# Designs tried in a protein design chat: VHH binders against Extracellular exo-alpha-(1->5)-L-arabinofuranosidase ArbA (arbA). Part 27

Target 1, 316 residues: Extracellular exo-alpha-(1->5)-L-arabinofuranosidase ArbA (arbA), of Cellvibrio japonicus (p95470)
Amino acid sequence: KQVDVHDPVMTREGDTWYLFSTGPGITIYSSKDRVNWRYSDRAFGTEPTWAKRVSPSFDGHLWAPDIYQHKGLFYLYYSVSAFGKNTSAIGVTVNKTLNPASPDYRWEDKGIVIESVPQRDLWNAIDPAIIADDHGQVWMSFGSFWGGLKLFKLNDDLTRPAEPQEWHSIAKLERSVLMDDSQAGSAQIEAPFILRKGDYYYLFASWGLCCRKGDSTYHLVVGRSKQVTGPYLDKTGRDMNQGGGSLLIKGNKRWVGLGHNSAYTWDGKDYLVLHAYEAADNYLQKLKILNLHWDGEGWPQVDEKELDSYISQRLK
Key: E = the ipSAE of ESMFold2; O = the ipSAE of OpenDDE; V2 = 0.75 times the mean of E and O plus 0.25 times the DockQ between their complexes.

## First folded at step 18 (VHH; framework vhh_sonelokimab_d1)

Design r4 (from j5 with S31Y; at its last look DockQ between E and O 0.84; V2 from the best seeds 0.00; counts 0 for: pae E 2.7 > 2)
Fold by OpenDDE, look of step 19:
Structure r4 (fold): chain B 316 residues (1-316), chain A 122 residues (1-122)
Amino acid sequence: as target 1 above (316 residues)
Amino acid sequence: DVQLVESGGGLVQPGGSLRLSCAASGFTFSYYVVGWFRQAPGKEREFIGAISGSGESIFYAVSVKGRFTISRDNSKNTLYLQMNSLRPEDTAVYYCAADQWYGRSWGDSDYWGQGTLVTVSS
């Protein structure tokens, strides 16, 4: 059976790969080959102490993790939210190791990084992604719907925005200004992820709707910038913050709703990690790891056929 | 037809214990994360805890941690909630739910039970 992850991110410690997924307490899998995966742990056995303060109706569903290594520590960012609302917060929990067998293994929740509040914020504090620029400054991109995707500078501890705060709008889609600010709106964009490659930063984003089984319309778009703060331009030169974005992969009748990707360089090779809903399995979300290639102009490419060739295995 | 049927509710004294069961049918139980919720009169539905398909991952609300235990038996298509050290504030209708976790909140869960009443009173 395949691993049924959602919003997958991945990292390596030693010879072991670790996969993180949306779910109760954030599900963690481990693998030696990035094909065969075993359940490793969950980051939380109990809801964050602040979760219900942020979202009174919190129901144990922790969203859209990102994992970042910094100065020998693992920073796991996660989201507390309610579907369709921006009553949300991104938190971070930190560990010395990802190996549950280690005596040093312990997740320490550092609390809220940022919080979005309806009517105050025209952004949604979900879907964190971490990137370090060429100067070593660490940034967080995040967001969904509303005013689109945001980027801000993290402090040295990677637990709060840096002061003075520096924020950037990096991508958005059309939204009516007359729409109630508490409503997500029609701007179907979320799940930013930035990859540094060559001369550019590449901003991946998910357009469309997730989480709707066969009715999911998720697909990936991309833009690039020579600066981490943008502007991120698509292949036509249109700014992603002006509705731009070049299609990277859409999926097919077998694999629908592709999205919420991460991207990595491992051992000199680039990979696109994402989930897709498998039609043959009642549209259950599955992990996909695709080879990421670059064309002559430096734009990323993936082979859609690899959706059929990469098959993860969930081991007992 | 898909069914989730809770049982085991009733009246219990403060400090007492109850064990709830949720019998599932009509779907592949082991494919679903299943969980418990409760709702007291005039209050919002409250998450209690959830358990992964394999049973390896369990997650609890702070309000019940240390007192309640969630387990499942996939061979019996049954979810359990062991409630110890019950308090008057635990009085509520208890619901079980099943979700494949398509990135959705529990509010959008695939299946819900009808609920079973638990009353904690002297």
Scores: ipSAE 0.539, ipTM 0.813, lowest interface PAE 1.2, mean pLDDT 94
Fold by ESMFold2, look of step 18:
Structure r4 (fold): chain B 316 residues (1-316), chain A 122 residues (1-122)
Amino acid sequence: as target 1 above (316 residues)
Amino acid sequence: DVQLVESGGGLVQPGGSLRLSCAASGFTFSYYVVGWFRQAPGKEREFIGAISGSGESIFYAVSVKGRFTISRDNSKNTLYLQMNSLRPEDTAVYYCAADQWYGRSWGDSDYWGQGTLVTVSS
C-alpha cells in the first residue's frame, strides 16, 4: 500500500528520513530510501494542554506540521483550529533526535507560538513553514484564507515571535470588504512554503480548496523574491499580495487536489513533496515526491507525468 | 450500506471494566481513522480517542489516558474500546466514528454509529 499522507513534511537524521503527516497526534514515518516507509511514532499521544482553550470541541485533530532542524534540535510545529473559524494556534514541540530508540528521544511541547482570534485578527494561525534567511534569521510563514499569508521573525529559541516583533504580508487574494471578518471568505489561499534557491526565495502557495476528494480544486502557485520578506512576484511581475501567482502544478484526471507542499534540496537535487488524491483508489491521499526542475529563467517546473512515477510503499 | 454498530454497553460498578465493540460494514474499514466519543446527558459530545487505519498510531483524550485502550482488528472490521477503572463520570452513550482524516473536524466525519449506553453506578 502507498503511504497515505496529508500535509507531508520531511527531514533527515543520519541515514534515516522522517516524514510527518497530519493524522492522530501527528503521524511519523521513517525510511532509508524515501520509497519504503514504516510507522515510527506519533508526536502526541494526548492533546496539548492549550488545545481545548483554542478549540473547545477539540477532537484530536493536530494538523499541518512543519519540521525544522536548528542547532542540533528538531522543531515540530503544528496547528490546532476550530473548524471553519480563524480561532486557531500554531504550537511547537522539540526533540533532540527523531530516533525513538534513543534514550534522548522525547518530544517536549513548548506551547503556542502564535494564536489568531476572530474579529481581532484578519488572519488564520495555521500552516506553519520555517525558513532561514541568508543572515541566519529564522522566520515562520503561515496562513489560510482571510487576509492571507504572513511571515514573522522567530526568537532565538524558535518558540515565539522575536522581540521586537517583525511581521510581513507575503501573499493574499482579495476578499470582499462586505464579508464579515468571522468568515473565511473567498480568498482561497493557504499553506505557504519557502525554498531558497540560487539568488531567490521561492514562495509556494496552495490555491483552491483541499479535502473534497474528486471535488478538490487545490493547486500550487509560485512567486519569488530576492528578500525573504518579499515582495514575492510571479512570472509576469505581479505581486502575490495583489493576486499574483504562477501555476506550478494543478494535477490531472488521475491525481487531484495537489497542495500543501514542502520543497527541499537533498544531495544536490531539488524535490517537491506533497499529497495528491488518487482517483483510481477512491481519492485516498498519497505521498508524492517529485523532481523540481528549473527553466532557463530560474522558475521551477514539475513534470505532471511524474505523479505516476513515484510509488511509495508502507512496510508492515 | 454504511453501518457502524456499537455493542457491549451496560451497567458496571465503579472500578470495574467493560469492553465495547464497533462493527463496521459498507466501506473499506482500513482506509479510515476510527475513534470513540461519548456524550453524557446534558453535555456536549466528548472525544475519547482515535486510532489510525493501520492501528499503529493511537491518540487519547487526557481524561481517559491510562484507563482506556483503543484497538482495532481490520480482518474483522471491528473497533474496540477497553475501559478499566471505571468511574461514575464515565457514564455516557458511547459512539464510534470513522473519518478519512482530511484535516477537518469529526463533525464532517463520513460515518457515525448509533451509540451504546454505559452506566457506572453502585
Scores: ipSAE 0.625, ipTM 0.845, lowest interface PAE 1.7, mean pLDDT 89
ESMFold2 (binder alone), look of step 18: mean pLDDT 82; pTM 0.824
OpenDDE, look of step 18: ipSAE 0.535; ipTM 0.817
ESMFold2, look of step 19: ipSAE 0.456; ipTM 0.766
ESMFold2 (binder alone), look of step 19: mean pLDDT 82; pTM 0.825

Design r5 (from j5 with S54Y; at its last look DockQ between E and O 0.85; V2 from the best seeds 0.00; counts 0 for: pae E 4.3 > 2)
Fold by ESMFold2, look of step 18:
Order: C-alpha cells, then structure tokens, then sequence
Structure r5 (fold): chain B 316 residues (1-316), chain A 122 residues (1-122)
C-alpha cells in the first residue's frame, strides 16, 4: 500500500524524515529512507480554537501544511478554510522536536498568522510556504484563486506578519472584473512554493483544479527571479503576475492532476515532492518524490517516467 | 456497489449511552479515512470526528471530545461510534462517511450512509 497524501511537505530531524499531509488534524509520517513510511502522529487531536469562527462548516480537515525549521524549533503552518470560499486563515503550531518519544515533544498552537474575509480581501489565506532570502529575512508565500499568490515578510518569531508590513503579489491569473469578489472565480492558481537555486528563486505554482478525481486538471508551472519578491518570469520572459508560467510537469493517463508541490535540496541533490491521483486506484492521491534536474539554462525539469518508478510503501 | 449503512439509533434519556455501527461494503474499507457526521432538523450537517484506515489517527470535534469514541474493525468492515453522557443537543440523524481523500473536505464525491436517528429526550 502506498502512502495516501495530499499537499505533502517534508523535513528531516537527525536520521529521520517527517512527512506532513492535509487531513483531519494534519497526519504525520516518518521514514529513514523517504520510501518506507510509518505513521508518526497528528498535529491536532481536535480543531484549533478559532477554526469554527473562520469556517463554520469546518469538518476536521486542516489544509496545506508547511514545515519550517528556525532557531531549533519546528514551525508547522496550516490552513482552515471551506471549499470554494476565502473565509480562511493560516495558523501556526510549534514544536521543539518531531520525535513523539521525546519529553520535549509538544505541538503548541500559536494561533492565526493571517486571515482572509470575503469582499474585504481579494485573496485566500491558505497554502502557506516559507522561504528565507539571502539576507536572512523569512517570508511566507500563500494563496489560492481570487487575486492569486502573495508573499509577505514574517516577524522575528515567525507567527505574524512583520511590522512594518511588506506584501507582494508574485503570481496571478486573469479574473473577470464583473465577478463578485466573494467568489473564487476562474483564476485557477494556488499552492506557491519557492526554492532557492544558484542565483535564482524558483516559484512553483499549481494551475488548474485539484481534487476532482479523473476530472482534475492540476499541473505545475514554474518561473524564476533574482529577488525573492519577484518579478517571477517564465522561460519566455512573461511575468507570472500577468499569466506567465512554464510547464514543469502535468499528469498523464495513469497519474492525473498532480500538483501542490514542495521542493528541497537534500544531500546535494534536488527533489520535487507532490501528490498525484492514481487512475488505477480510484484516483486516490499518492505521494511522489521526484528528482529535479536542471538544464543548461538553469530551468528545472523532471522525468515523467519517475511517476511510475517512485512507489512509496506504507509500513504498519 | 459501495454502501455504508448506519444502525443503532433510537430514543435515549439524557445522560445515557448509545452505540452506533456503520457497515461498509463495495470498497477496500481499510484504505479510507472514515468519519461520523450528524444533522439536526433544520441545521447544517456537523462533523463529529474521523479515524484513519488503521485507526492510528483519530480526530474529534470539540463538542463531543471526551464523550464520544470512534473506533473501527477492519475485519468486519465496520465503523463504530460510542456515545456517552448524551445531551438533548445530541439529537440528530447520524451519518457515516468514507473520505476518498484527506484532501480539502468531505463532499458529494465521498461515500455517505443513509443515516440513523438518535433522539435524546426526557
């Protein structure tokens, strides 16, 4: 049995890899080899205290985690939302260790980082991803539909926007001005993730629709910038704020609607981590860890054959 | 075809207990997160809790934590809800569901049962 995962993010502590997934309470798996995975824990045993205020229909799912290490602590960012709505918030919970056997293991919720409100905000406060720039400033990217993907500077303890605030638009797709601001709309972009490589920051984004089994159109695009704040340009030089985005990978007959990636450099090698819907298995979502390769012009590429060759194993 | 069938509902006095069952068929039960919902007359469906495929991860809504216990028996393809310390506000039709994904939400694309009525009165 493969690892069923949505919106996977990973980090390492010592000799152990930890994988975090969307779901009730955020499911955590551990592995020694990134192929064989065991259940580890969940970050929440019940909803955050503010979840029902933000999303009255909250159903136990905490969405789109990101995990970030900073000054000896692990920061787990998560989203509370409802499908098709921007009544949403990104929260953060913090732990000193990811090892549940440690006496120091305790998730300590720090509350809301940012919150979106329909008609007040033309953005959706979900899908966080953390990046530190070359000057040591820590930023959060986020967003889904509406006015697209944003980036803002985090404060020193990484739990709130910095003061004074600094916000940037980093990618968006066209949205009709006649559409009610309370509606998600047709600008199908979400799930930013930024990787620093060489002289560039690479912004990955998911275009299309997740979560529709065989009707999922989700695929990954990429742009790059010499500044973490952008502008992020695709291979043709088009700005991602103006509809730019170069295809990195999309689904095929066997693996549909892949996206919501993270990306990492481990032991001198680069990886793309994502979920994909398996047609042969009722379109259930599976973990994929793919090699990122770089062409002579510095653009990332993946071999689609690795979708078939990487197979995770869920251990009991 | 896929079926989820709840049973065990009925009338119970406040402070009482009741055990609900949800019999599953037509899919690989252990591959799915399964959960309980309830809907009182004229109200929106309310999430109660969910349990992972092997039972290693259980999540409860605050309104029921400490009073309700979710369990599953994969050898019998059955999901259970043990309800203790029942209150009049627990009166509802109780539904089981199998989440085809840990994804964004439970919705029309998931598997749902027909419901069983629980009445807490007198």
Amino acid sequence: as target 1 above (316 residues)
Amino acid sequence: DVQLVESGGGLVQPGGSLRLSCAASGFTFSSYVVGWFRQAPGKEREFIGAISGYGESIFYAVSVKGRFTISRDNSKNTLYLQMNSLRPEDTAVYYCAADQWYGRSWGDSDYWGQGTLVTVSS
Scores: ipSAE 0.321, ipTM 0.710, lowest interface PAE 4.3, mean pLDDT 89
Fold by OpenDDE, look of step 18:
Structure r5 (fold): chain B 316 residues (1-316), chain A 122 residues (1-122)
Amino acid sequence: as target 1 above (316 residues)
Amino acid sequence: DVQLVESGGGLVQPGGSLRLSCAASGFTFSSYVVGWFRQAPGKEREFIGAISGYGESIFYAVSVKGRFTISRDNSKNTLYLQMNSLRPEDTAVYYCAADQWYGRSWGDSDYWGQGTLVTVSS
């Protein structure tokens, strides 16, 4: 049985890899080889106390985690939201270790980092991703639909926006200004993730629609910038904040709805981590870890054949 | 045909206990995250809790944590909800749901039961 994750992110502690997924309480898996995965824990056994305040229809699903190591601690960012609404918030919970067997293992929720409110905010507080720039400043990218993807500077504790606040728009798709601000609109962009590589920061984003089984249209696009704040330009020089984005991977008849990726450099190799819907399994989402390559111009590439060759195993 | 059938509902006094069951058929039960919801008169449906396919993890709403216990028996294709220390505000129709996808919402859940009524009253 494959690991059925959604919006996967990954990190390592010692010789153990940990995988985090969207779901009730955020599901955590562990692995020694990034192929065979065992259930490890959930970050939450109970909903955040503030979840229903932010999203009254909260149904237990915590969205789109990101895991970030900083000064010996693990910061797990997560989203509370509802489909089609920007009644959302990104929270953060912190642990000293990811090993549940450790006496130090304890997730401590630090609460809301940012919150989006309909009619007030033309952005959606979901899909957090953390990146440190060359100066050591830590940033959060986030967003979906509405006004697109945003980036802001985190404070020293990585729990709130820095003051004074610094925000940047880094990617967006076309949206009618006449559309009700509470509506997500047609700007089908979400799930930013930034990877620092070579001379550039690479912004990955998911275009299209997820969570629709065989009707999912998710696919990955990418742009790059020499500055973490952008502008992120695609291969043609178009700004992602002006609708730009170069296709990285779309999938095929066997694997559709590819997206919500993370990207990592581990031991000198680069990886693309994402979910894909498997046609042969009624489009159940599956974990994919693909090798990330770079062409002669420094643009990322993946081999779609690896969608078939990488097969995760969910162990009991 | 896929079915989820809740049972065990009824009238109970405040402070009392009740155990609900959800019998599943027509699909591979163990491959699904299953959960409980409730809807009180005039209120929106409320999430109660969910349990993973193999029962390795359980997630609860704050409103029921410490009082309700979710479990499952995959050999019987059955989901359970043990409700203790019941309160009048627990009065509702209780539903079970099955979801194979760890997506964004239960709204996309594959299967829902018809519900069983629980009334907590003195």
Scores: ipSAE 0.720, ipTM 0.876, lowest interface PAE 0.8, mean pLDDT 95
ESMFold2 (binder alone), look of step 18: mean pLDDT 81; pTM 0.823

Design r6 (from j5 with D99L; at its last look DockQ between E and O 0.80; V2 from the best seeds 0.00; counts 0 for: pae E 2.9 > 2)
Fold by ESMFold2, look of step 18:
Structure r6 (fold): chain B 316 residues (1-316), chain A 122 residues (1-122)
Amino acid sequence: as target 1 above (316 residues)
Amino acid sequence: DVQLVESGGGLVQPGGSLRLSCAASGFTFSSYVVGWFRQAPGKEREFIGAISGSGESIFYAVSVKGRFTISRDNSKNTLYLQMNSLRPEDTAVYYCAALQWYGRSWGDSDYWGQGTLVTVSS
């Protein structure tokens, strides 16, 4: 019935929208209308060669994709992680087209972009999202728990960090000084996504815990900056590196938790794409595509009623 | 009362073949991604592969790609694992599972079978 999706991202090729989801091999759906979706393909038919090293219990799931178009190619970023640990890596695979019927359709894996290692790194290499700035520099945001959300310059090939490297902290929550570096901790923040709109870059982030059925606390906050590198400030002027973040949308009784959003401008309108956990259906995660509106001060808003009115259809 | 029951295990010589079956009941089988895992004595559980609800997409672990084939028959509520060119390291208890898919992994909240033993030995 509905599209089961986690960590959804979308792009368009020609008259067709493509939706990418966490799952075995990264699940891909296609649609002509963003409501009716058909299965299209999986990006991987088998694991990346390095997946078992990062996650010895690897079970087919590749996490948290992002899809980015650049110079006629589609870059699909993905994550491998051991749940609850920052032994993680973000990889990238590339395709000339998203149409499986094309003779040019072939995902070519380019390997690891960045990797996090417990005790070495106080960050977690998952949840990539790509943004290009006004000068043509392409950046990757990423992160989950630990020292929060980071942003770094990509090289010209978009397959690794630029040299010399340039890294920025863009959001984090307070972490106890007594916490061992190998533990995720209490700083429940992840899944950055940056949208350029008007004079600002808007950083969306997921706070709370996903994936706890009725106990999920996952919700979305936002801040903005005139610089892609930050500082990102919320509506009250608080820095997101210091606990700032203005609530954008949270769950309700029917949709108990939601998050891991992407955001897009299509045909002159702005959209927020996310997953939400449906209480009436065993808290399974469902695709939501919501209208993103802007108030008189330039802050994004969504109508919570759209959680009920947007209903995707998974076609046979 | 969800049930997943594996069958078809046994003793096989190296190079041989076996077909495992997993009979499902108590849930709408065709709505679930289903898959195979194995666990050798003293080792961690190993993912073998998974197949989508209607059978349109299959994912294989590198260790079995080209030797094992996963299929399903939704009219019989049955998942299959065809195992060819068997090796001693394929010796394990084989489990089927149906992914309820809450979150990002297979876990305790999914449906699991009780296993069938495959022994590959001279």
Scores: ipSAE 0.460, ipTM 0.782, lowest interface PAE 2.9, mean pLDDT 90
Fold by OpenDDE, look of step 18:
Structure r6 (fold): chain B 316 residues (1-316), chain A 122 residues (1-122)
Amino acid sequence: as target 1 above (316 residues)
Amino acid sequence: DVQLVESGGGLVQPGGSLRLSCAASGFTFSSYVVGWFRQAPGKEREFIGAISGSGESIFYAVSVKGRFTISRDNSKNTLYLQMNSLRPEDTAVYYCAALQWYGRSWGDSDYWGQGTLVTVSS
């Protein structure tokens, strides 16, 4: 049986890989080979105390985690939200280790990093992703729909925006100014993830719609910048903040709704981690880890055939 | 026929206990995350908790943590909700749901029960 994750992110502690997924309490899996996965734990056994304040209709699903290592600690960012609404917040919980067998294993929730409020904010506080720039400054990218994807500087503790605050718009799609600000709109962009490679920062984003089984239209686009703050330009030179984005992978009739990726360099190799909906399995989401390659101009590429060759195994 | 059927509801005194059951039929119960919800009169449906297919992962709402316990028996295709230290504010129709697809919302749940009424009153 394959691992059925959504919005996967991954990290390593020692010789063990850990996979984090959207779901009740954020599901964590562990693996020694990134193929065979076992249930490890959940980050939360109980909903955050502030979840219902932020999102009154919170239904137990914590969204779109990101895991970041900093100064010997693991920072797990997560989202509380409701579908189609920007009553959302990104929180962070911190652990000394990811090994549940360790006496030091304890998730300590640090609370809300940012919160979006309808009519106040034309952005949605979901889908966090962390990146450190060449100077060691740590940033969070996030967002979906509305005004698009944002980037802001984190404070030294990585728990709040730095002061004074520094924000950047890094990607967006067309949205009518006449649309009610509380509405997500038709700007179908979300799930930023930035990878530093070579001379550039690469911004990956998901376009289209997720969570619609066979009707999902998710696919991945990419742009790049020499600065973490942008502008991120696609292959044609179009700014992602002006609707730009170059197709990376779309999927096929067997695998649809590809998206919400992360990207990593491990042991000198680059990987694209994402979920895809398997047509043969009633479009149940599956983990995909694809090799990330680079063309002669430094643009990322993946082999679609690896969607069929990478098959995760969920072990008992 | 695929269905979830709740049972075990009734009238109970404050401080009392009640055990609800949700029987699944017509599908592979173990392949689903299953959860409990409740809806009080005039209020929105509230998430209570969920348990993974294997039973290894359980997640609770703050409002019921420490008082309610969720468990499942895959061999019986049944979900349970043990409710202790019941309060008047726990009065509601209780529903179970099954979700195979880990989307962003229970709104996409594949199956819902008809509900069972729990009344906590002196």
Scores: ipSAE 0.722, ipTM 0.880, lowest interface PAE 0.7, mean pLDDT 94
ESMFold2 (binder alone), look of step 18: mean pLDDT 81; pTM 0.813

## First folded at step 19 (VHH; framework vhh_sonelokimab_d1)

Design x1 (from r6 with S31Y; at its last look DockQ between E and O 0.64; V2 from the best seeds 0.00; counts 0 for: pae E 2.5 > 2)
Fold by OpenDDE, look of step 19:
Structure x1 (fold): chain B 316 residues (1-316), chain A 122 residues (1-122)
Amino acid sequence: as target 1 above (316 residues)
Amino acid sequence: DVQLVESGGGLVQPGGSLRLSCAASGFTFSYYVVGWFRQAPGKEREFIGAISGSGESIFYAVSVKGRFTISRDNSKNTLYLQMNSLRPEDTAVYYCAALQWYGRSWGDSDYWGQGTLVTVSS
């Protein structure tokens, strides 16, 4: 049986890989080979104390984690939200280790990083992704729908926006200005993830709709910039903040709704991590780890055939 | 036919205890995250807690932490909610739900029970 993760991110501690997934309390799996995965833990046994204040209808699902290592600590960012609403917040919980058997293992929630409020904010505080620039400054990209994807500078503790605050719009799709600000709109963009490679920062984003089984239309687009703040341009030179984005992978009839990716360099190799809905299994989402290649012009490429060759195993 | 059937509700004094059951049928119970919800009159449905298919992961709302315990028996296709130290504010219709993780929310839950009424009153 495959692991049925959603919005996967991954990191390593020692010889062990850890996989984080959307779900009640954020589900964590561990692996020695990135193929065979075992349940490790959840980040939360109880909802964050602030969750219902932000989202009164909070239902236990913590969304779209990102895991970031900084100064010997693990920072796990997560989202509290509801579908179709930007009554949302990104929080962060911190641990010294990812090994539940360690005496130092303890998730300490540091609270809200940012919060979006309907009618006030034309962005949605979900889908955090962390990137450090060449100067060591750490940034968070996030967002979905509404005004698109945002980037802001984190403070030294990685728990709040830096002051003075610095924000950037990095990607968006068309949205009617006449649409109610509380509505997500037709701008089907979310799940930013930035990878530093070569001379560029690469912004990956998910276009389309997730979480709709076989009707999911998720696919990945990419742009790049020499600066972490952008502008991120696609292969044609169009700014992602002006609706640009180059198709990276769409999927096929067997694997639909590919998206919400992360990307990593491990041991000199690059990988694209994402979920896809498997048609043969009633469109249950599955983990995919694809090799990430680069063409002669420095654009990322993946082999769609690897969707069939990488098969995760969920061990008991 | 898929069914989730709650039972065990009733009238109880403040400080009392109840144990709810949710009997599942018509689907592979162990493949689903199952959870409890409640809805009081005039209020929105409230998440109580959830338990993973294997039972290894359990998650609770703050409002019931330390008082309620969720468990499951996959051999019986049954979800349980042990409620202790009940309060008047716990009065509600209690629902069980099953989710196979197609989405990011219980809004995407595949199956819901009809509910069982719990009344906490002197």
Scores: ipSAE 0.514, ipTM 0.810, lowest interface PAE 1.1, mean pLDDT 94
Fold by ESMFold2, look of step 19:
Structure x1 (fold): chain B 316 residues (1-316), chain A 122 residues (1-122)
Amino acid sequence: as target 1 above (316 residues)
Amino acid sequence: DVQLVESGGGLVQPGGSLRLSCAASGFTFSYYVVGWFRQAPGKEREFIGAISGSGESIFYAVSVKGRFTISRDNSKNTLYLQMNSLRPEDTAVYYCAALQWYGRSWGDSDYWGQGTLVTVSS
């Protein structure tokens, strides 16, 4: 039946699409047509050597990949964390090709990009997403709960922050300053993704709670900015750092909750890629690739009826 | 009702081998990431490894790398752990677990077996 994914991201090498998912070792699928998918490989057979140091309660969770092509290399960013804690880090592993049959196929782990520590940091180092600006500078967005979503400039080899560092807050929801900094809190925001379209950068963010079966409230909001660094404003002009965010799409009775999107332009058409929880199938999260349309004011739109379509098949 | 039942535990000498099984019922086994954990007395539960629903993607803790092999047979709704080159520090109660939302919690909302004891001693 359909492809079971969580936190899906996608890229193409030649005539082959590759889909990366949270799963044992970061699961990789391949397809010639984005409809029929088969298992390709996993990025990690064993935990990164630094995982237990960063997150002492680490128990096999490699989360929330992003895949980025740069100068002939594929950069896979991933998260090490424990649920409900910001004892976390984003790492990066690099490959020259995504084709496992190639003699050049080998994931070379480049270690930690950034790390968050409870009480020291009011942010959570997970959910990376990569965006290049108009000048070719590459940035990483990230974040989940706490003080929200951040953006920082990557160094030239894309493995750590640039020096001198440049950081920006791009979205957050209200959080009491009286709350203990070690706690995630009530600011239900995570999983940023930035797409450039026309004169704007569009910041997508996931609001609500994932992963609660029928109680999942996860949905997508959007804001935009003429600068990659923000400020990102919603349709009413409200700053996403001040609780702004225009609803893009939410779940329905059949597909409860959805989020952790990526977005792409392929062959002149725009797509929103995400996972959604299927009520009729024990809330199993399924891959969705939705058409992304733009209204006369330049805001993204999705046809909600596309949620109900089965659009992918998992091959043996 | 959902059930996970481990079997195959016992006493084994250092350097020996043992194969554990986990029989699953009450849910669509092939849709779940399943994994093995162990808990020695006085210690926290330790992750051993996990295998995707299809059986194709397998991930191991560093502590068991090269000595343990996880497999599954979806036609028999069974998860396996082959343990080789056993050491006294492998002594623990071994649990299987099933998680539909991989990486989101191996806690009370997931399905757990009751465990099978493995003792490695001379």
Scores: ipSAE 0.497, ipTM 0.786, lowest interface PAE 2.5, mean pLDDT 87
ESMFold2 (binder alone), look of step 19: mean pLDDT 81; pTM 0.813

